# Designs tried in a protein design chat: miniprotein binders against Uncharacterized lipoprotein syc1174_c. Part 3

Target 1, 342 residues: Uncharacterized lipoprotein syc1174_c, of Synechococcus sp. (p08452)
Amino acid sequence: CAVGGYAGDALPLARAIASVSDRLITHPNVMNGASLYWPLPNVAYVEGYALDRFAAGDWQLQPVHCNRIGLLLDAAIEPELRIRHQQVAEAAQATLGLSVTAAVITDAPLGVTLRQADSGSTWGTIDRPDSLLRAADQLLKAGCEAIAVIARFPDDPGAIALQDYRQGQGVDPLAGAEAVISHLIVREFQVPCAHAPALQPLPLDASISPRSAAEELGHTFLPCVLAGLSRAPRYRSATESIAESIRPESVDVVIAPETAIGGPGILHWAARGIPILAVAENRSTLDLRPVDLGVPVQHLQTHLEAVGWLAAYKAGLDPAALSPGDRRLSYLNHSVQQATSG

## First folded at step 2 (miniprotein)

Design A5b (from A5 with F13L A17Y W20F F39L Y43W)
Fold by ESMFold2-Fast, scan of step 2:
Structure A5b (fold): chain B 342 residues (1-342), chain A 81 residues (1-81)
Amino acid sequence: as target 1 above (342 residues)
Amino acid sequence: SPDQIERLLDKALQLLYRVFDLQRSGDKETADRLLQELLNLLWQAIDLAERGDEDAVRRAQELLNQADRLLQEAVDRFRSE
């Protein structure tokens, strides 16, 4: 994942990186709502658990023409709000040409809860993962190839993390719980899965940041999720012989926010000696602690520098050549190096 | 400390995923019952970790250890079947 800090504002960055990449692999919630406005043919949307398995070398990604999508609806969603999500899925079929072939309502409310540590870290829990998995199983038995989950999230505009996010600070506090939901399905069934929260409209806030406003328009973010899932690659064992797959050994560069560098996926890429570009201006949260990788990374201040670095690399240049100053030869012979130094 | 709390939360999440793996390979009715018991222990550990004091963190670690034992007993029972 190149950008994980802020929902709704990643499309310009994704477009820039995609233009200088053969392929860009990113998480659906990094571009929440954005993929509808600017299709990117060389971008693969991969769920977080699947992305970690890919980084670990366990899975490879098989491109698809189109997935049949199943719609999984939390029983906790009020009837009127549930009908609105149904209308959105039908609209996506009619206007985007997507295949949403079945829908199920969970047999119990999922019970999504948001938690926050004193450190500022946020995460989510789900009371009834068994109900979630039963609903997913029904969709897969009906022939669905990818699953879109709509879970009822608590309406809590008074939570400080949510208010900070609405005002352009920090990260989406819902993202942790959404990740848990999709991870459970991907781990169990090994199919593409993405999430969209079901929320009542939040109170009007005239001071809301433009990117937060973009995410909060209407009652749902579901069309973006459905569009991403329609082309999401299938997850296959890395040991299988599959034509035209995306394999972990084909990854050339990883771009991540500086504060997220300690994650398991990033550490797998670092262990393989793949360049890691750590971008300081793309923070995933204001309270994240710095981590010690024990491996070299390129620390960059801006996304423009990351794009420039990648463009140089793709062109076969040493990116250091774009810095002012002349480079000097380094000798491995002690006697030769002693002769030229000084 | 924040580092201790994050490690406890990571462990709780890993245990949660293992319960789902168990559910796939075991008796569905028994797995659902055991899953509910394990989840209650994990949520208690998360709630204690969220409070941030040293006693709460220690208690959360003890609850995670109990969840590990419960999961191992469930796995052993399913294997014996």
Scores: ipSAE 0.000, ipTM 0.226, lowest interface PAE 14.6, mean pLDDT 70

Design A5c (from A5 with D10Y F13I W20E Q36L F39W I46L)
Fold by ESMFold2-Fast, scan of step 2:
Structure A5c (fold): chain B 342 residues (1-342), chain A 81 residues (1-81)
Amino acid sequence: as target 1 above (342 residues)
Amino acid sequence: SPDQIERLLYKAIQLLARVEDLQRSGDKETADRLLLELWNLLYQALDLAERGDEDAVRRAQELLNQADRLLQEAVDRFRSE
């Protein structure tokens, strides 16, 4: 999923698509605020590795009424920041009615480090994934059903990539490390997992993109993560017989940024033969070479076109019928087709 | 450039599928440590390839080559056991 921070918290898009869908399955980073600010009962909050396993046909999603959430705290977090996150979790219980049933501090600092190349490119590394997994295991043995991870991230990530992102260019430099954390837990334990970084707020920048500002303000919003996890469907083997599950065979359409076509999940969806709506988010993506996925890809210019396409499809219409112009019959008999040529 | 990005994404996906195959077949403790390292490399590479700029694509190629070598060594070692 080519979500990045700029495409994160896409609540207006999620609301529009959800309104014309029986069910929308999406990544937490696309819809971080939806569970808190605009509840969408037909939207499933599903982590990226789990989305890929779902697309591959290995997992199915089991809807839940409420998950017992475990809070996993990086030992690298300073005592004051740790207490603030504890208070946030307790406030979420008191004001949102969530179940946060246990907390664990890792047995070693996780060692989240952001690397930077001469070009300004950044990437994240985690020194102690073993400590992360031991802490998660403790929470699950205590009866937790979903895990919220709070890892201490560097306060000053790479200057060029971060400034580019803050001005609406490029990808959030923190997103890669965050994905690795949740992927590790989901891969190992098959439970819903989401991450909220512990870091000091970045310096005020009056020229920052509104979307980046929303994420910087939201990175301290642990309640959004907890709200999403409280209703996140459980990940079950596709071989299990489960009532009221969401199965990959029931997926009708995939909507993705044009730049994300060719990612792991998209290739699995393409193999299932379902329509893929590739949306161009800026002018530069219009120059991308089409990827041959063995299935039709509908290239769209705007999210409004994607919403309209889905509304027509759900209504039982051929979306092409809403475009101007006549479409002619296609004959399978070669001689008949030749007879009609002029 | 678009061809390069497509090739990098396909290579990353192939490596992810091979990592999953190794996970199903491998020794749990040893495979887990290696798989965590490979997941980290591959998801970093995917993120960089998705950025699409020339420096990010170069770095993604480096990480994918590193992951490919590491995975091949692990597969060869696992077959000998």
Scores: ipSAE 0.007, ipTM 0.273, lowest interface PAE 9.9, mean pLDDT 71

Design A5d (from A5 with E6L D10L W20E F39Y I46W E50L)
Fold by ESMFold2-Fast, scan of step 2:
Structure A5d (fold): chain B 342 residues (1-342), chain A 81 residues (1-81)
Amino acid sequence: as target 1 above (342 residues)
Amino acid sequence: SPDQILRLLLKAFQLLARVEDLQRSGDKETADRLLQELYNLLYQAWDLALRGDEDAVRRAQELLNQADRLLQEAVDRFRSE
């Protein structure tokens, strides 16, 4: 959502970056449902909490051939809507070759409630997080390696935040509560987790933003969650000895929107001395520059420049050599440099 | 001011890190609810701080103060066996 906020809006970018990198690690919302239509074999989907733990050096990522996915269904979902989600999971197995090996219904309705802040973002609570975690535990004990959560979200097609989002303005009103659901499971069990809301289909809106339309096709968002989880790397403690893992010290570069540079994950990468490419294309109304925070970053205006930077870096070049401007020697001994200048 | 916004963002970051290090004890259901509320308050405060207008900055400050109080309550609960 840092690069946009709509399904598939970052796929062209991810495609371009993936073509000039050995591996690309993305937040799930960067690829959303677009991964169903254009698979990228060197791209890994990592949940937000897990990305922050990875950046902090606490976790490492274990690549997988294919995850056995558990389907966790909120008891609050009506029988007919539950059957639709079951059919989607079965369709994903039949048409995409995914492994959805077990399903569980929570032992109590999760009780998802949403509130909207003046910022346009929503915050959400779950009345029964204990029921969520017990259901997740059952799936893991049954041999599941990743968890897809389907929680019943309130239907409110007239909500201002939702209408703004559908017209290409504002933020996804469900994003806050969805993040909390996945964070709870990832924090407790250290397994890949993603959420798709159980909602009744929204009314047809002929003027809807094309990006919002991409998310609203069909009766559920579950296929994109399942596709992402099927190849999501597993989260392991950085202290474990694991063959062929992706370790935080192997990360070469971080690309982030300029507005995200103050975040915890980015600050961890900065502390490691990892180059940070701050892209101005996703500007906020607040003009808070990374240099104001004391974080050393490479400022870029567009994602195309980030692709060019990566291509130069991969070719063994200093990317600065391809930019106009003088590059002068910096002496570690001031007296020598001063004597040379006159 | 930019300095005030930076201060609010850093406080939200520090509170989030403390929440992540917290271990549950006693009533797990209540502990999980408090952690959810803390995450939601911190994310809302972060978003408001980034907007930067006077009203949004003031509301972010209020949310961060609320989160700080709830975090102290959660720490007391989790550490008291």
Scores: ipSAE 0.012, ipTM 0.445, lowest interface PAE 8.7, mean pLDDT 73

Design A5e (from A5 with A17L W20Y Q36Y Y43L I46F)
Fold by ESMFold2-Fast, scan of step 2:
Structure A5e (fold): chain B 342 residues (1-342), chain A 81 residues (1-81)
Amino acid sequence: as target 1 above (342 residues)
Amino acid sequence: SPDQIERLLDKAFQLLLRVYDLQRSGDKETADRLLYELFNLLLQAFDLAERGDEDAVRRAQELLNQADRLLQEAVDRFRSE
């Protein structure tokens, strides 16, 4: 699970990793790109809070045949735009065969706002989390097993941050508010949840980055969220006896961007003693101070190296054996003898 | 940048203090709104801090832990209502 990133740019990486692993567990943001056009049957669609609880050993993941999805619509969405999202959900049922079994409109506008720091960084907030949770509760009482949230986001979340993102620089300014929305529902109800923002179309930009264009031109949108949620594993307490489950003890390797190594989930995985592959980001920032969090990680420069590392590891090789340079034996007793006789 | 991390941590700390004051005064709706703002800001600060500043990482983690506790209290209020 990574904080921030570009829409649609993680699917090639997810596909490469999925091809060299028995199962990949990853965040909705990684899969919501063009996953409808390039499905990955061994990938589990798991929200960020649930990934953290899974890493902590509190939850296990129960594979499902199909979830009944509830559609949660922010009361702040204009009637015409709301009808469009309803039509999208109905189209997904008709063309993809998904079960979107109920819809609810929140009893108050959720009040999603985006704020900007002096540095240009953005974060999100929600005024009515109580209304969000009441709507989710209604869907669950109606028999829904997963929730898709459509919240009305501001049409101009920050001129500079939005333009930087559209030009392929920086992070999605909506990501913070999106995380809060799904986090609240997953924390309270322990059900799969993902979010798609309701926005008015942005003005044409002839110079738009292909990664941003993928999101704006429909390669990442509500049907991708619905498809992901339809097969998303259910979150169960690790203390429950479940016949077919994915347990945290079965995780062999974690791959994360270097910027995420200090995150809560990564710290839980490190405590289990599994290999952590820290991959350098393409979008570099100046870091003048070394960070020592006491987490044992394998630092890699590229995603291609991470894929190669996984392939070697799965084959039963020490991945270091595929790197240039000769390896030599280390004698434990020789070190002890030097320490005691010198 | 280190300056950016410090600015984010300062904003998070100011919001945390305001959330405590609003909860104490009984303005729970405003407190809940600012709590989610605080949570998002702390996640951003934590992500940036891990890139270079060990002390900033420790401060961000402590603030994140406090924000998580406050978020849990907000959820508990929803359950009681």
Scores: ipSAE 0.000, ipTM 0.240, lowest interface PAE 13.4, mean pLDDT 71

Design A5f (from A5 with F13Y D32W F39I Y43F)
Fold by ESMFold2-Fast, scan of step 2:
Structure A5f (fold): chain B 342 residues (1-342), chain A 81 residues (1-81)
Amino acid sequence: as target 1 above (342 residues)
Amino acid sequence: SPDQIERLLDKAYQLLARVWDLQRSGDKETAWRLLQELINLLFQAIDLAERGDEDAVRRAQELLNQADRLLQEAVDRFRSE
């Protein structure tokens, strides 16, 4: 089972699905609030580009006991804020027993910029991707097996998109830029990577949504990224012979937001004939419905229904058998069925 | 430009929808293999467009044009079979 993209902090959902799955494969953003507070040994922490390559059949996932993590710090981060991130990494080593074996400061400020289209869609750009990739290369040559990136993001509490997100509306405007950063490293080096933004604290907002407050108060923070990366499976070519790998052919079910069919890999999963559970309750920025693209999906109203569907499926049951009402035989030849008296 | 990137992403998603429609109608192995190639090209184009730099945008345009040509070949393949 895989859940990608902008699901956000979803520990309750991840816990429920993990409890009825042999393995749950999901995006770092789903787990970044959960990794410290509720360890899930059967959950694979997989970056978005890697999820797409996995769905496409290009990559397979190699489970690991522990990764040596490299810390990549944007040169644009102010000295005081940089020291705070150093302290966080050292605290994670001391209290969680993680292996953060090297740190590098980029040789130039990365120049992260947030952009917005007339449609309200947001994405990010990086002025110096070359500096990002050189720093990543240094960490890998030092023996690191996963990379945690801390990039300096603009402090812009006045942006409409950010204010809407803080009030529980719209999407996280930072998510697009964060995806670009990790995508660049994963695409170039094929190693686990996740990002935590460096920001000055946003102004207090008493009306902020609880989910946004969790992100801002540190419930989803660098330690969660480090914890997730410490156990993240490594990305290997599907052509390699690897013991105990997770292959795309072993995926049984995909759960996706009903409004986010443009999410990574969904069409590849559909082409494999894998059941796709489209959950109406799980909203995203993309307003594409399964019917708009002609993708065959199982429509569900709630995450609770998805959990129930998975439990029945895992038990070898037809989920329809668990609802009220008896099912009758369906004849393949209409003439025979038409002949029966009503 | 922001508008240019948005148009590239819109074109990529429109091509993905067409590829999916073709997969639903196709039952021939050759066509299915070609459709898988199209899906990979479209995801590459989306990834490049999201990067936003001028070189990546130009590369994304090239990949979308290639995907459009391959999609037409797939349609022609179904029609001939």
Scores: ipSAE 0.000, ipTM 0.303, lowest interface PAE 11.2, mean pLDDT 74

Design B3
Fold by ESMFold2-Fast, scan of step 2:
Structure B3 (fold): chain B 342 residues (1-342), chain A 81 residues (1-81)
Amino acid sequence: as target 1 above (342 residues)
Amino acid sequence: TDEQIRQALDRVQDLATRLRDAIERGDTDTADRLIQELYNLLAQAWDLSQRGDKDALERALQQLFDLMYQALDLIEQARSH
């Protein structure tokens, strides 16, 4: 999870960073619930696998005004719940002016299941990834340029992990399965993809964390997913000659949780010499610290410091110049000529 | 532990080798079964990714995911006939 792990919760941070950057590229999990609440014209919605391919230099991003979105519905969704999602998509077209040009129901239930380790951690699997990919292919052949997936998730994914998450602890037990769904489609077809789970409403919990409550109120907030996908940049091979694309060479700074620095994308950015800002207050469950991997990073304590660092950098300043203290010259020939000390 | 990470990495690499072999042989039944094993192994390996050689484990997972892409293509080709 990049920021807190709750859909829409990172909007204040995204707004702050967007205000001091020419362009912000962010993961759907950061913006899922936020695309409708506060439009950010310089923010690009890019799926995780695509972010890794972009960082690796394999893909470039093509900005768009509007994507034609395909709606992919899991055959496991009950008729009434399926109609609800259809109505949501139609409402988004009518009230937001989005282009949802086709819908398809998978030819078999996708079979999303949640598994649990002895440690209590949970993860998701899909029984029929072939059915998922056939449905996606149908939408693309119908002219769709981005895909919104609605998969039927179990209503009780594991009482302990779910309760911990609802109290503001641990990770979303659904996040792994959601990532796999979009990852499969993005890798196979190189198109923007995002997922919104189909679930029965969870029981009221008066003690629920505000961040979890915000996500649960929007857990079937398909319009946010559709809004994000409508302007999501298209993925193109880096070998293609495309005008007005965003290339990895244009990336200036990467901001990530201190504990998540070991991911493939981050390592590619580090290898390119891009400054990595590791934020200590944004801890993840991965516990991948920069020092564990020898990755050169700038360690920051707070998100406010990251915003300040970026503002200084954008202004053409060395952010270190804004810290108190005297910086001294370093002589390349110091062994021949020595300055007096004392 | 580091030993658990080594064992997880070995399991990931073994599964990747078997899946690649099944794809090369055009054995769709074996490829499909190994894809299911891949999902189970990915879930288990992710739980262990917080320890030891995290980079090596993540590279192995990426390799398996790439092989899964190839296996899915093979299965679809066989189904079309």
Scores: ipSAE 0.006, ipTM 0.251, lowest interface PAE 9.8, mean pLDDT 72

Design B3a (from B3 with I35L Y39W A43Y W46I M68L Y69A)
Fold by ESMFold2-Fast, scan of step 2:
Structure B3a (fold): chain B 342 residues (1-342), chain A 81 residues (1-81)
Amino acid sequence: as target 1 above (342 residues)
Amino acid sequence: TDEQIRQALDRVQDLATRLRDAIERGDTDTADRLLQELWNLLYQAIDLSQRGDKDALERALQQLFDLLAQALDLIEQARSH
């Protein structure tokens, strides 16, 4: 199996890689936005903290046919906006056949606040994480197997940063806070979890970036989250004996942007000797290049080359054989080599 | 604190680069264990900050900085050999 898609929405890339993989494990962000319109049955929807634990060898992934999803709603969401999200979940059940079996409103407003460092990195804080975890616990005790969180985000989370993102530049100011919310639940309960922000619709902008428009047209990310969670593998300890699981030892290739090579998951796979395809075309805000870390990687210029590399590898070819130049035999026995040549 | 967590992230990234440079000569298991512990402590600090558990956060940050010091010592030892 292959692991990839650490840098934002990339459904076309995920589709291409999935077509040449037995299994693709990827971050929810890769599948958000358009996953409702193009299902990928061999793609595993795995939250970031769980990906790191999987890479570290601590967790294994258990495939499922369907998860019972719990809907966790922030008490800070206005009544009308809460009803809208309830209708979205009901619509997903009616039109996609998903199993959303319980809903809980937190017992206190979560109080989400967005922060940004000088480096451009974003993160968020939550005033009432205890309320978040109590609500999650209620859903799990009711038999839910995955949790979709809808938290109320500020409508003006940094006007300039949001405008820049809408115009196709800068970082998504919500991404850091979203990661914290899902990480809290995954760490505490070891269940699939993804977040969709509750926001008021933004004014029409005729010049908006097509990628930003794709996220804003529905004014909600919940349907994509629910679709992803419905087939998300469950997280199990690597020490457990589970008949049909995906183990970190079965990962054949890792695909990541060059700037993400310094991340914890990537470093774990590098240490295992797994080929890492570092793609120059997909740059992130984490500017750690493979050469800076001494990590042995295959440098590629484009995602198309990564797809070609995977296709060759899966076909039983050494991908290097498709490059110009003859590869000569290397003898371990120097004396025999000398005797033959002389 | 958010500022302390940001500083911890920056230091972990710097240390990862230096650790790989110093011990790329066959001791990758030690580097990976240290990096895993550093990242786990950073995630723990982020989580505790979100929970508002100030005492536990201070302990986690102290453990993180202690481990960073141990990693620096390891780098110096690898360079001397």
Scores: ipSAE 0.000, ipTM 0.202, lowest interface PAE 13.4, mean pLDDT 71

Design B3b (from B3 with Y39F A43L W46F Q62Y F65L Y69W)
Fold by ESMFold2-Fast, scan of step 2:
Structure B3b (fold): chain B 342 residues (1-342), chain A 81 residues (1-81)
Amino acid sequence: as target 1 above (342 residues)
Amino acid sequence: TDEQIRQALDRVQDLATRLRDAIERGDTDTADRLIQELFNLLLQAFDLSQRGDKDALERALYQLLDLMWQALDLIEQARSH
């Protein structure tokens, strides 16, 4: 088993890593639902909070054949936009064979707001988390096993951060609020959860980066979220006896961007003594390296090197053997050996 | 200056290491004190980032913010009965 770090929408990377691993566990945002266009049967999509609980040894993952999905709709969504999402869910059932068994509209507008610090960092808040959780509870009591949330986001979610992201810089300003929504449900109910924002169409920007353009198309593409949730593993307490489960003890390698090494999950993986591959995101400049937080990692320059490292490791090779170098023997009692040579 | 930024990064690394160790041991008293130190250092480091390598320092500070949230969660769990 290999665990992919939170890297955003990176289907080519996920495909490469999945091809050299028995199983890849990754955040839904790595694929951003794009698995509809390129199915990866050995990839398990795990929400961020659940991935942290898995790393901590608190939860185990139960593979599933198919989840019954509940559709949770924010009361703030305008009727026409709500009907669009209803039609998309029904189309996903008809054309993809997904099981979307119930829908609920929240009893109050959720009140999603986005905030930005002077530094450019963004985060989201929800005015009515109680309404969100009541709606989720109704879906689970109706027999749903996973929850797809559609929340109404502001049409102008953060001018500078959004503009930077659309031009290929920084992170998606919606990601913080989306994480809060799924985190709340997963923490409270321990079920797979993913979010698709309800937004009015963004104005045309011919200079938008290709990755951002792809995410804007995929971000409003609810079938991708539903497809991912249909096969998402269920979250079970590590204390339960489950015949077929994925446990943190079976994780062989963690791959993370170098900027994520200080994250909560990495601390737990480091404590287990497994290899952590830190991949540089940008090597074309003389920028200072990220701070070393004392986590022992393998620093790699490219994702291609990470794929090669995994292939060697899986084949039973010391990956260092495939790198140029003399690979001289090292003695634990070097001083004794040195005393003999002139 | 570059030297002030380097000194700030060294202090950040030291506090992060000590905080991580406290979290792993469940030492809430030490974690609480270190979080207070980190909070003050973060404010000073952000000010320094305006004068030098702001991108690298800001990335490091966001990594530390995640550790601080983890430590706060640990303290909350230990104190709530």
Scores: ipSAE 0.000, ipTM 0.147, lowest interface PAE 17.3, mean pLDDT 70

Design B3c (from B3 with Q36L Y39L W46Y F65W Y69L L72F)
Fold by ESMFold2-Fast, scan of step 2:
Structure B3c (fold): chain B 342 residues (1-342), chain A 81 residues (1-81)
Amino acid sequence: as target 1 above (342 residues)
Amino acid sequence: TDEQIRQALDRVQDLATRLRDAIERGDTDTADRLILELLNLLAQAYDLSQRGDKDALERALQQLWDLMLQAFDLIEQARSH
């Protein structure tokens, strides 16, 4: 469930849903800023590719007490910027009690590049994915159980797109490239992975959106990634016999904003017959809706309705029973009445 | 090593399937050519992995990555139309 373009944007929603769920599974975009500042013991932090494999029935999630995190640093990062990230990881260990047990610098600059399509969508590539994967392998061989990646991103992927994002409009222009990095590692090694970009600081802007300010001030950067990875469940093949695991067959309900319906994960849940709650959320910008894809969903106007729906469902009630008005029996067999009317 | 190659194989096969689907709206000749090139490089990367030639494998994986980027561009263009 992705509900915003900023890390931590969905903490109030995550808290509400977690309070009426036995367990909530969500990806880093929902929890990256949240997990540091408001612990939710029944929430599982799961990377996007792993969520898709989980929905497909290929993987199961193994809860953990604490992961030993490896820090993967792009060789393209300048010495001063690299030291800053080293200090952040060490500070997280000292102040939050996290285990960041090893660090590695890639054997070549990763060469992150960004592109924007005519539609305004952005996507990114890495020139040296082999170097990324070798560094990840070193960390795993050293006993790390989750990987935090810091890659050097171009400082300005698009001046207009960046300004729109800083003013609370549009989407994060770096998100596409960040997804590629974590997807590569998760696909190859089946371990929790998340990314924080290495960028030069942007000029001060007093009128910046509060959500953008939270990201630029480090409220939702590397420390939140490390906190999330510390408790992230491990990814195991669904064919393995694991005593304590979260299996895709145990998922009862999926909640997603209407504009996010259509991803592979959502389509897999729909194919399994899992109820999908599509929340409209009163936003003026649209990319995809359930009606555009022909996916059957329960349409809701607000997140509060979704929380109420879940509370009723968990209590063993038909959520429709809590709405005003009467529901009367509807007979499927009208043949006797219609036949005798003729 | 073998697991890395198998995962790369799965990713490229998935991309080839999406290219085949997009062909109905995109440049059919370019899509067909890219799919064939992707399949040939997959076979090459697998052979190199079996022989343990790390330098040659690294180059083959880089070529696979470059072709995947071209394939992604075609998918994006098909979605734009």
Scores: ipSAE 0.000, ipTM 0.176, lowest interface PAE 16.6, mean pLDDT 71

